# VHH binders against O-glycoside alpha-1,2-mannosyltransferase homolog 6 (omh6), part 10

Target 1, 298 residues: O-glycoside alpha-1,2-mannosyltransferase homolog 6 (omh6), of Schizosaccharomyces pombe (q9p4x2)
Amino acid sequence: MYFLILFSSNAELGEVLRTMRSVEDRFNKRFHYPWTFYGMDEFTEYFMSTTSTIASGHCEYGTKGITYTNHLQFILTISYLVHWDLSQVKPLVENNRLYQQRADALAQENLSYVYSPLFHSFQDWVVRSLLYHPQLEYDYVWRIEPGLKLVCEEKKDIFSTFKDSDIVFTNHVCERKHSGIYAMEEAIEEYKILNTQGDFSNIWVYSNNYTYCKYWPFNEILSLKQIRHNQTYTNLINYLLGSGGTYYHRWTESDILSAAFGVLRARANHMESVGFFLNDDVHYCPETIPYTGRCACL

## First folded at step 17 (VHH; from y1 with F102W S106Q)

Design z5
Fold by ESMFold2, last read:
Structure z5 (fold): chain B 298 residues (1-298), chain A 123 residues (1-123)
Amino acid sequence: as target 1 above (298 residues)
Amino acid sequence: EVQLLESGGGEVQPGGSLRLSCAASGFTFSHYYMSWYRQAPGKQREWVSVITSGGNTNYAESVKGRFTISRDNAKNTLYLQMSSLRAEDTAVYYCVRDTPRWGYKQYRGSDYWGQGTLVTVKP
């Protein structure tokens, strides 16, 4: 089973509706996949009623997890649904001189949000909790950013091109490495001397000493079955999260997931055949159907 | 361009109260979470409080119960009501445009800091 996921806020309802209409018109009206919405604040009745009217499938809005069968699971389930409660993060951030010194150093590298408990908590929550959320009992998820518009008709089921061994379908983006990224690379160098499963030769889509390219999470299909059941992935993720790098090194969820997918030899650039715009910044029209397809970009 | 103008700082006696304001412009205020940070002389900056775009709040343990963060999205203004002030609350207080919700705007954006307003709690 498959579903469509949106991170959004009530304030962005207009853009959410435009994105949903585009995805519904170009793809989902034929397949009726459900939509799931996550945000920091409770969604208003107006948000829920208007989005559910547009959707051709069922809509879900951040709900409680599965029935508790282990009292440790109770803590994790609370984190799944709403993570604006910073109780678990505050001991790592407050009165922690090492954290504060690291944040100051990262700020000198012109990195954004280095002091923000919310920023760090959100990255950790995506990797540790969201992708394992009991509400997401599906094989695949399509992460769709508000402001995205599909510009070509997708008559075939996009998910049908996804092989059982595939992990991620998305585009990539290249950035300059900061000291936190070098720290991740060092952590993985230490990890691999004791953990030989996986391909550590190319953990990034591409890299050199100063630049790395990673998977772009704003139009991204992920295999939840691989994420949840692949031991090589799970072991590396647990190691990286256990190091505290999301807080001490300002690792983003895309940094962490991209390195883990690289160890699994995920294929890059599959989404390049799907035409889309994202706001005013990204415009992609596939080269394979420039004049004969049903694309609104030519 | 993004601007954050703090006001309301000053000198106050221990146990007193003070209300800080931050006038915001140059961005869609309701799309961003807003925070207060402070920096005491010779100390590192520390987080004080955060308020989400929808009004949910959280506080550092040292100020919980004494400080109240609030926002008025119609007026593009962030507030910090401080009460039961102590000598250790003496600091420059910064209004900060924090992260928006996770997404492309967060990826392309930056936090922005006001110039700060000094709060001095007398011995």
Scores: ipSAE 0.730, ipTM 0.891, lowest interface PAE 1.2, mean pLDDT 80
Fold by ESMFold2 at other seeds, look of step 18:
Parts: structure tokens; sequence; C-alpha cells
Structure z5 (fold): chain B 298 residues (1-298), chain A 123 residues (1-123)
């Protein structure tokens, strides 16, 4: 089955409603796919009642969950993080000389949020939720960012168009490698010595000595079937999570997932036919609009 | 332009109390998690406390039970009530705009640090 997913908070309700109306009006009113909402805080009754009124399909709301897995220690960690009790995370970031030295070094490299336990826990929580959260028992999810607006009528079922993809992406972004990214590349090199599955010569969408490009996660379709139930995917992602690099090296969820998709030669397809805006900051209108029509592009 | 203006620092005897304030402007205050950090002379920066958009709080273990973070979204103001102060609490205290929740705004944004206010707990 196919689901629409939003990572959001109660404070964003207005933005969420505008995004949902756009997606419903332009696409989902014809398909009635369910919505699932994820957040670190419990959703209020007001949030749930107003969003469910807009949705043409069922809505589910998740903030806390227990996932059963061989990697239970990691799941217990994410469950504690979701509950806003940072007691298991604090030893990783407080009075930890390695963490503090790494944070200072990364700050000298002009990285933001390097001292924030909250930033690190969000990245870790998103990845672990995609792997293990019991609410996410779907084949495919469309990750939709609050603030996204579809600008073209989408008459065709986008999910059926990309049914056999591991990832369907709209964008990739290129950034300068920081010392934490070199550390991820080293961790993957170490993983390679015990694991022969994958193409370890090309981890990123593109890279050179100083730059790497990764999938942009704010409008994409993911195969949760592959991510959660293909042991090749779960082994690599859990290896990266288990290294602690989200805390010690300021890895983001897109770093981790993009590297896994690259190493494992994911079946990636470009969502080039879908027009969208995100927060007036990102604008995409398809150059060729086969079977889309009725666009409100500027 | 994002601005964070701390106030309320000063000298205090051990066991005393101070209340720090941070006036925020230039952004939608209620959409951001807000934090206090501190840095003692010659020491690394350390996280002190965080408060979410929804008012949930968390504290470093060294200050738990002694410090209380709060916010007034109508006044765009962050507070830190410090009690039972110790010599180890001597530091410059920074008001920090932390992340919004995870997402595009976090990706496009940066933490923003105030200029700090000095708290000195006398030996």
Amino acid sequence: as target 1 above (298 residues)
Amino acid sequence: EVQLLESGGGEVQPGGSLRLSCAASGFTFSHYYMSWYRQAPGKQREWVSVITSGGNTNYAESVKGRFTISRDNAKNTLYLQMSSLRAEDTAVYYCVRDTPRWGYKQYRGSDYWGQGTLVTVKP
C-alpha cells in the first residue's frame, strides 16, 4: 500500500493544512491515499481533527513507538528520544570530551547545530523511524514537507508510475564535505572489508575530494519494503547508526540514506513530471508536461 | 534580521538566584525550539537547557532541579530561572535559537547565538 507522510509539529498546523489542501486538490482527492503524521511531540486533538477533515483518506498520528528488531538497543534509544527524555542521549553529548572536541572542530568548519543534542536526535530519530516505527508498515511512502504545494494537476497515479523504484527523487543537493563526511566514508570503507554487497567506489550521487551530492529528502517517494525488510539495506544503515556518527560527526538523515542508496545501487527514478513549490524558496515547473496539464507556475 | 538580546546576568553568592531573559526578534519565535548554552573561561561550550515550541523542557544533568527554562510566545521572550547557584555555574550564558522541528527549515537554517550575558558566582 501507498501512504503520504509528513514529519511535522503542532506549531506548523497552518502550513500543514495548506500543504494537505494542495496535495488533496491536485492529486489525492482522486486516489484517497492515507496520511500519516510524525512528530516528536504528541499531536493535539485540534491538530488531528482539523487535518483529518481535510484528508480524503484515513489519517494516522505517531509520536511514540516500539519496534521489535535484532537491533533492540538502538530501538530502545529512539523510543526514549521520542518521549523527550534525553537521559540516554545526554552521556553522548554531556561531559564527553570526544563529542565536545568533535563539535568544536566541526564549528571551525562552519557547520551549524554542531552543539545541539536536539538536532542530532532528530536526525537519528528520523532514520530509526523509517526503519522501525510500527505505524510505517507500508510498501511506499511519499515524503511531503510542510510548505510544499503541488502546482500542476496530477491526474495520473504517481505511485503506479514508479511502482518498482527504491527511491523516486525530485532533487539532489551538493555540499562541501566536512570532516564528518570523511569519517562516514571511512566507516563505509571499514564496512566494506566484511561485506561484499554494494558498489563502494561510488557512495554518493556524485562526489570528488571536496564535494558530495545527496538526495534531497523534502519531496520524495521511498520504498519502505526495501528499507525495512531487505537485510542488505538494514545492515548498512544500522552499521552507520551504530557508529554514533549522527552525534560525533553531525551526520544528517539524508547523508545516511543517500550513502546507503548509493552503495547498494538503489533503483532511483527522477520525479521530473511533478511541479511543486516549497515555501516560495524552491520552484519547479516541468519543462515537458506530458499528461500533467493545468499548471499554476510563475 | 534575527536578534537575541540576553539580560539578567551579574554577580551572586553561592546558593543565590538569578533570572536570565532573552528578547527575540526577526523570526517567528513560536516555531523555534529555544536553548540556553554556557561557556566558562577556558572551557568548551555546553548545553544547559532546551524548550520546545510546545513548551516541553529538558535540562543538562548538572543543572536539573536548579534551573527552570520557560518562554512567553506572546512577548517573544525566553527565560532561565537559576537557583542554588554554584561556583561551577560561572560562565557566559547564551540564548540560542535552536532548530525548528526537523525538516526543510532546519536544513536551510542555522543556529543563532546571542552575544551572551555573564553570570559570576563568587567563590
Scores: ipSAE 0.669, ipTM 0.874, lowest interface PAE 1.4, mean pLDDT 82
Fold by ESMFold2, fold request of step 21:
Structure z5 (fold): chain B 298 residues (1-298), chain A 123 residues (1-123)
Amino acid sequence: as target 1 above (298 residues)
Amino acid sequence: EVQLLESGGGEVQPGGSLRLSCAASGFTFSHYYMSWYRQAPGKQREWVSVITSGGNTNYAESVKGRFTISRDNAKNTLYLQMSSLRAEDTAVYYCVRDTPRWGYKQYRGSDYWGQGTLVTVKP
């Protein structure tokens, strides 16, 4: 089963509704795929009633979190609503000389949010939710950012078009490697010693000594069938999560997922036929002219 | 341009109370989580408290039960009500625009720090 996922807040309802109308009008009215909404705060009745009225499929709202068994190596306990419950992660960031030393070093590299327990918890929560959240028992997920608008009629079932993909991407992002990224590369080299499967020489979409490129997660389709139920994916992702690098090295969810897809030589396909805008920042039109019978790329 | 202007610091006797304010401008205040951090002389910067856009709060264990974070989204103002103050609470307190919810704004954005306001708890 396939579904549409959107991270949002109650304050963004207007933007969410505009995105949903675009996706429903140009695609989902034909397919009725469900929507799942995740947020830090409980969604209001107004948010839920207005979004569910627009949706052509079932809507679920993230009131459940993730719970898993604590492990002695990092002594962590995660609740259903992990994105806001910092009680289990505070000892990791409070009174921890290694954490403070790493945060100071990353700040000197001009990296954002290096001191924020909440930022780190979000990255950890997103990855763990993709692996374990009970509301995500689907084969594929389409990750849709509020502010995204489809600009072409999508008459074909996008999910069936890409049914053999591990990831369907719309964009890559390239960033300067920071010391935390070198630490991830080291962690993957250590993982390789006991886990010979995969291509450990090329973990990024592209990289050189100074730069690495990863998948842009704000419009992409992921195979949850692969990342949840293929042990080669789950073992590597859990290894990276268990290292604590989201806290010590400021890894983002896209760092972790992109590295896993790279190591495992994921079947990656470009969502080349799907035109979209994300606010004023990203514009993609698959047609050579801005106005056709299928597309209106303004 | 993002601005965070802290006020309300000063000297207080042990067991006393103080309220810090932070006036925010230059961004959509209701879309960002807001935090207080502090730094005592000769010590490292430490997180004190965070409040989400919707009013959910979390606190460092050292201040839980004594400090209350709050926000007024209509006035673009963050507050920290400090009670039962102790000598170890002496520090410069920073208002911080923390992360927004996970998403594109978070990816393209940065945390922003105020200049700080000094709180001194007398011995």
Scores: ipSAE 0.698, ipTM 0.886, lowest interface PAE 1.3, mean pLDDT 82
Fold by ESMFold2 at other seeds, fold request of step 21:
Structure z5 (fold): chain B 298 residues (1-298), chain A 123 residues (1-123)
Amino acid sequence: as target 1 above (298 residues)
Amino acid sequence: EVQLLESGGGEVQPGGSLRLSCAASGFTFSHYYMSWYRQAPGKQREWVSVITSGGNTNYAESVKGRFTISRDNAKNTLYLQMSSLRAEDTAVYYCVRDTPRWGYKQYRGSDYWGQGTLVTVKP
């Protein structure tokens, strides 16, 4: 089983529809994979009706980090008006001098959102909860950012090209290391002393003293089967989340996942046949497919 | 150009009330989550409250039950109604454009902070 995942909000409906139209027109009309939407606020009826009309497969709608339990032993995720419950994050950020001093230092490095409990909670939620959400009980998910457009026709089912050992298919991005990234590297160095599972010699796609390259989460296919059932991955993720670095060091979910995939020696592939634009900033056109009018890269 | 202009600060007696306003411009106000933060003299910045684009709210435990965040999307204005004020509420209060999620736009963009408005609660 295979899912398309689009993380969005009601305010992004216009971009969501354009993204869905391009993905449906150039890929999913042939395969009818379901769409799953997650957001903090309940999706409006208009959002749900419009997106479900465009989709060629079933649509599922959830809210960020909140699962409603209605008189049942299991968790049921449905479209209701839900407030984000920050009760788990407040002890880490409120009246915590270490967090506050660390946030000040990270702000001096020109990092944004360093004081925001919403930012930290979102990063933690993706890693700890979303990728394990019972609604996503399938082999693969394709994470698609609103504003993404497929620019090439994709006639083959890209999910059929994955081996059982594959974990991630995406592009990578290179950034300057901030002090929080050095802290992650230190934490992993300490972790590996007592935990010999995995390959700790090169946790990033590439790195040097000042730069690290990590997987890019805005057009990314992940194997949920591998993520959920690989104990080396799970143990490292629990260690990193338990350290509080998501809050004290402003780690993003992309930082955490990329390091964990590096320890697993995950295969990272470009989507060689998948051309896409993301807003006006990112343009990827397949290098190995001659331009014949099949792609609209220009 | 994003602008956040706070007003309504001043001196108040303990137990008193005060209403802060933040006039927003340069972006689609109704699409963003808005927060209040504060910084007491000699202390670090801390989060006070957030209101989502849909009007859902959350508060720091120290102000819950005493402060009410609200927004008027037609006027592009964020409010903080403060009541039962205490000496520890003395701070510069900042209006901040926050995030509904961390997506590509947030990755490329920034949080935006107002200049702040001083609230002084007398001892």
Scores: ipSAE 0.678, ipTM 0.873, lowest interface PAE 1.2, mean pLDDT 80

Design z5
Fold by ESMFold2, last read:
Structure z5 (fold): chain B 298 residues (1-298), chain A 123 residues (1-123)
Amino acid sequence: as target 1 above (298 residues)
Amino acid sequence: EVQLLESGGGEVQPGGSLRLSCAASGFTFSHYYMSWYRQAPGKQREWVSVITSGGNTNYAESVKGRFTISRDNAKNTLYLQMSSLRAEDTAVYYCVRDTPRWGYKQYRGSDYWGQGTLVTVKP
């Protein structure tokens, strides 16, 4: 089974509705896949009523504080590490000399958000939700960023088109390596000592001494079959989470997931047949527009 | 342009009270989380409190029960009511725009910090 997912907040309702209307009009009115919404706050009744009214499929609403409990018994020790509220983040950031020293060092490298417990918690929460969230018992998820618009009629079932993929990506982003990224590379070298599974020569989509490229998470399809039930994925991702690098090294969720996909030689495919815009900044139109139906490209 | 202007700092005796305010402009204030941070002389920056767009609050354990964060969305203003002040509360206090998530817009954005307001609790 397949579904559509938005990481969003109540304040983004306007963008969420515009995105949903576009995806429903161009694709989902024919397939009725469920929508699920994930945020760190409980969604308001207004958010839920307006989104469920325009959806052609079932809507589910997940939050950090409510949705983690169904896996608690099965993963006792790990679930306390992945069941985030602010009580979990406070011991990592308050009166913690190592965290504070690392944050200052990263700030000297002009890295944003290095002091924010919410930033660190969000990155960790996204990854742990993909691994453990009880409502994500599906084969695939399509992550859709608020502000995305489909610009072509999508008559084919996008999930069926890419059924053999671990990740279906639309873009990658390249950044300068900061000291936290070198720390991740070192952590993966340590992981290699204890593990022989994987291709440790391909951590990133691309990298050199100063730059690394990772998957752009704002329009992508992920195989939950692999992320949750393939132990080689789960072990590496949990190793990286367990190091505390989202807090001490300012790792993002895309850092962790991209490194895991690289090391494990994920079956990666480009979402080349699906046209979309994200805000006014990102425009993608398939080269063979007639195969995707009527388009409002260009 | 995003601007955060703190005020209300000053000197106070132990056990005293102060109310900090932060005037915000250049963005839709009601859509964002807002936080207070502080930095004592010679020490690292420390998170103090956060208030969500919906009004939910959380506090560092060292200030819980003594500080109250609040917001007035009609005035685009963040507040920190500080009471039972102690010498260890002496710091520059920063107003910080925060967010419940980091998506495409936040990825392209940056930190937004005020210039700070000094609170000195006399020994």
Scores: ipSAE 0.668, ipTM 0.859, lowest interface PAE 1.3, mean pLDDT 81
Fold by ESMFold2 at other seeds, last read:
Order: sequence, then structure tokens, then C-alpha cells
Structure z5 (fold): chain B 298 residues (1-298), chain A 123 residues (1-123)
Amino acid sequence: as target 1 above (298 residues)
Amino acid sequence: EVQLLESGGGEVQPGGSLRLSCAASGFTFSHYYMSWYRQAPGKQREWVSVITSGGNTNYAESVKGRFTISRDNAKNTLYLQMSSLRAEDTAVYYCVRDTPRWGYKQYRGSDYWGQGTLVTVKP
């Protein structure tokens, strides 16, 4: 089953509605895929009623993980990190000399948010939610950023077109490697040594001594079937999460996921037929002059 | 241009109270989580409290029960109500625009720090 997911807050409702109207008008009115909304704060009744009114499919709203309870036939206890309740995070960052030393070093490298327990918790929470959140037990999800607008008619089912992909991307982003990224590369090399029977590939979409390129997650289809149920994926991602690198090394969700896809030879395909704009910043049009009328790439 | 203007610092006797304010401008206040940090002379920077866009709060253990963070999104203002102040609370207190929710603004953005306001609790 296929899902549209959108990370948002109640304050962004207007932008969310405009993005949904665009996606519904140009694609989802024909397919009725459900929407799933995630945020730190509980969504208001107004947010839920207005978004569900314009959606052509079912809407679900999530703010935190849930705990599975014991059952008579089996025992399965899963506790997800609760982002707004930093109680599970504070022991990792308070009175922790290593954390402070790393944050200071990363600050000297001009990285943003290096001192923020909440920023680090967000990265951890997004990755763990993709792996374990019970409301996301689906085959594929399309991650859609508020402010995104489709600019072409998408008459074909995009999910069907890319059904054999692990990731369907619209962009790569390249950044200067910081000391935390070198630490991730070291951690992955150690993982490879400990798992000598594995068949591994390169870490990044592209890299050299000083830069690395990763997937841009703000318009992207992911195979949850792979990252949740392929043990090779779950083992590597859990290894990276378990190292604490989101806290000690300022790893982002896209760092972790892109590295996992690279190392494990993910089947990556470009979403080349899908035209979109994200605010005033990113503009992609699959057509050139003269236009066919399918796209409105002003 | 992002601006964070702290006020309300000063000298206070042990056990006293102070209320810090931070006037914010140059960004959509309701899209960002807001934090207070502090730094005592010769000490490391220390996280004090955070409040989400929707008003959920969290506190460092050293201030829990004594400090209350709040925000007024209509007035673009962040507050820290401090009570039962101790000598160890003496520090420069910083208003910080923290991260927004996970997304493109977070990817493109940065934390911003005010100039700080000094709180001195007499021994």
C-alpha cells in the first residue's frame, strides 16, 4: 500500500492546504492514496477537519510513537522515542562531557543546531518512525514538504511506475564534509569489518575528500518495505542509531538514510517526469519549449 | 533580519524571582521552537528550557519546578519566569530561536542567539 506523508505543524495549515490541493488536483484525485501527517505537537481539530475535507483519501495524524503491550500469545514491547518529552534524551546530553566537546567542535565548523537536544531528537525520531512507527506499515511512502507544488499533470500512477525502486529521488544535495560525517564514514567502515560476509558498496551518492552528496528528502518516495523488513537495511540503520551519532556527531535523517542506501546498493531512480516547485527556491520542469500543455512551468 | 531582544535581567536575592522576556522579529515566530540557554562565568553553555510552536515545554533538571517557559505567538515574545533563584543560577541568559519542525526550513536554516541578559543572584 502507498502513502503520502507530510511533516508539519498546526501553524503551517495554510501552506499544507495549498500543497495538498496541488497534489490532489494534479495526481491524487485519480488514485485516492491516504495522507499521513506528522508533527511534534498534537494536531488541532481544525487542522484535521480542513485537511481531511480536501483529501481524496483517508487521513491519519501522528505525533509520537506508541508502546505495544504484551499479548497472551507473544511478548513484544516496543517503546519509541517521544520527542516533546525529552526525558529519554536529556541523560544523553546533560552533564555529558563528550557531547559538549563534540558540540563545541561542530560549532567551530559552522554547523547549525549543534547544541539543540530537540534538533538531534528530531533526526532520531524521523528515522525511528520510518523504521518502526505502527501507523507507517506500508510498502511505499511519498514524502511531501509543505510548500511543494506539482506543476505538471501526473496522470500515471507514480507508485506503479517506480514499484521496483528502493528510493525515488528528485534531487541530490552536496555539502562540505564535517567532522561528524568523517565519524559516520569510520563507523560504517567498522560495520563492514564486523560484517565481513556482507556485500557492500560506496557510502554516498557521490563524494570526494571534502564533499559528499546525499538524497534531498523534501520530495521523495521511499520503500518502507525495504527499510523496515530487509534485515540488511534494519541492521545497518540500527547500528548507526545505536552509536549515538545523531547526538554526538550531528547526523541528520538524510545522512543516515542516504548512507544506508549507498552502502547497501539501493535501487535508486530519478523522478524525472514529475515537475515541481518548492516555494521560490527549487524549480524543476521536465519539459522544454515548446510545452505540451501538460506542465505549467512559468 | 532575525532579531532577538532579551530583557528582564538584573540582581536578585536568593529565593527571589525574575521574569525574562525576548522580543522576536524577522521570522515567522510560530514556525519555530524557542529555547533559553545560559552561560555562567567560566562555565560551558547550558540548555535551560525549550517550548514548541504549540506550547509543549521541557526543562533541564536543574531548573525544573522553579522556571516556567512560555510564549505569546501573537506578540512574538518568549518568556522565562524564574523563581526560587539560587546562586548557581547566576549567568547570562540567551533567548534562542531553535529548530523548526523537521523539513526544508530546518535544512536551510540556523539557530539564532540573542545578545543575552545578565541574571545575578547574590550569595
Scores: ipSAE 0.747, ipTM 0.892, lowest interface PAE 1.0, mean pLDDT 83
Fold by ESMFold2, fold request of step 21:
Structure z5 (fold): chain B 298 residues (1-298), chain A 123 residues (1-123)
Amino acid sequence: as target 1 above (298 residues)
Amino acid sequence: EVQLLESGGGEVQPGGSLRLSCAASGFTFSHYYMSWYRQAPGKQREWVSVITSGGNTNYAESVKGRFTISRDNAKNTLYLQMSSLRAEDTAVYYCVRDTPRWGYKQYRGSDYWGQGTLVTVKP
């Protein structure tokens, strides 16, 4: 089992340390799970020495891990991501009238980052890394966003509430559908036609014509062993990635994974017992779970 | 709130050089990637270059080797040094606060665009 901060920068060290101290104090001092850090820029020795001093378990850093050469590891730095990914990205973004027309349309829907090749490549990179990154060969990961703090004492191991058959353990969020989300729904209907023997369900946690609800990735436990080693999951996710929707339709990582989990009947549970704040923006306090810890939020 | 003020545009002969600046305010500059985009008359918007918060850079193929992006986090300023300019480089150049790293800030956030500065390379 590992704790995972999927992305961080050296400039965010203060937020990272505050997050680590709260998670260590309220949970990990009892369990000593390792921390894994990923970033686009090389982590400084100061970042690494400071975070490793706070951690009660081993720390690994995306650019400092096991030394070997493969294509998945090349996307841990922006020079690798843009340099190596540039040959695959350039035909999609430069001198591409369709991409530009699509970006203009999405901008009219008030969507952010529609022109950014780096935004699109981040979404692609995160999904592919969860499936294939060699340094991420863990059974389960807990994605913890810098700026998150636990607000309840978590005396019980939160991984023990994650059943062996569970795929995802998180909360959900609801958003307005944009034209790219309708395009994803169409792509999934096409996939169902190509895979008539599949046992498929509804795509989203909830949806209507204008709204969809999906899993929230900023405090989330995933079973990587089940996602990575199950061809049913990798086939659908690769189908969605191969469509180019991260570039043409501004799909995010959470759109892709949530849709895949929904349509493939992934066992999902809500992280009801874990109280947390994320900056001053998101506050979740499990008022109905006083028996699993003591909270400082009510 | 977020403010991006470009400067340094003007007219230049082919093969000439120009340096664009962008003064940024209203956000934590060091947390964001910064980009230059350009738009020629009658053309669609085009990504030119990006620099990460830590100083790593990348360039569109059309400008690689001729343009250099840089930033000064202490001054909250983004730069684009343009050399070996060609008529095809004529455009309005936009300073852009691009995406931060993947995460909650990216999820909540938006790109912000300056008003632009005109660069004209004479035929």
Scores: ipSAE 0.748, ipTM 0.889, lowest interface PAE 0.9, mean pLDDT 81
Fold by ESMFold2 at other seeds, last read:
Structure z5 (fold): chain B 298 residues (1-298), chain A 123 residues (1-123)
Amino acid sequence: as target 1 above (298 residues)
Amino acid sequence: EVQLLESGGGEVQPGGSLRLSCAASGFTFSHYYMSWYRQAPGKQREWVSVITSGGNTNYAESVKGRFTISRDNAKNTLYLQMSSLRAEDTAVYYCVRDTPRWGYKQYRGSDYWGQGTLVTVKP
């Protein structure tokens, strides 16, 4: 198991340390699982020294470039994980009238970052590269967003509750469908004509004509074993990434992964027992009055 | 409230130079990636350049070698030094607060765009 934290700059160190303190206090001081950090900028010496001091297990920080696994049916070389290179992105976004016209249309739907090659490249990088990173040598990863605070004692090893068939353990969020989401649904309808493995009737956690609910990536445990070795998942992901929808349709990694998990009919364990706050915005407490003392939700 | 105010646009002869500035307020400037975008008349917006909080830079191929992005974190100001200007560089140039990752703050927030400054390169 790894704790995966992403940040946009070293300015997030304060949030990272507070998050690590809570996860260590509530859970990891008993288990000493390692922490793995991936940043889009170089890690400072101060970042590494302070995070390693708080961690009860060892810490890994970005590394040199990697290649994709053979099961993705393509191999890309990434120069360095902490040193971002836009050379692979530029042909998709520069002098590409289809991309530019799609970005304008999506902007009219009030979507943010539709013109940003950095935003699109991040979504693609998570799905294509990060989840296959060779330093993630365990069967599971817990994705923990900086600013998250665990508020309940977690005395049991949460990873021991995973069944071999489980793929994701997280919460979900419901959003309004934008034109890019309808495009994903159409792409999957086209895909299933010749690719009958999986359950295409329920690609979202829930949806109707105008809304869809997807897995929430800011407090999420993923089975790397299933992601890396499930052919139904791999084939769909290769199709979606090959379509270019992360760039042309502004798909996020949570859109892509949620649809793929839906096709697998993943029985996701929700974070029912894990109480957390994320900043001042999201508060989840599994306890109700009277409180037992396991959670500090007030 | 996030505010980005571009300045320094104007008319210039081919081969000339201009320096654009963007005054930032309402956020901790040094913590964010900053980008320049542009939109030529009748065309779509396109990315021009980005500078990270740590000073690393990247450029669109059409401007590489001619434009230099920089920032002064003490003055909360983003710059674009444009040299060897061509007619194709005629556009409204936008200062944008950008990000390299999709985290919770980015999910709940927005990219922020300035009002733009017009650069006209004479034929």
Scores: ipSAE 0.661, ipTM 0.862, lowest interface PAE 1.1, mean pLDDT 80

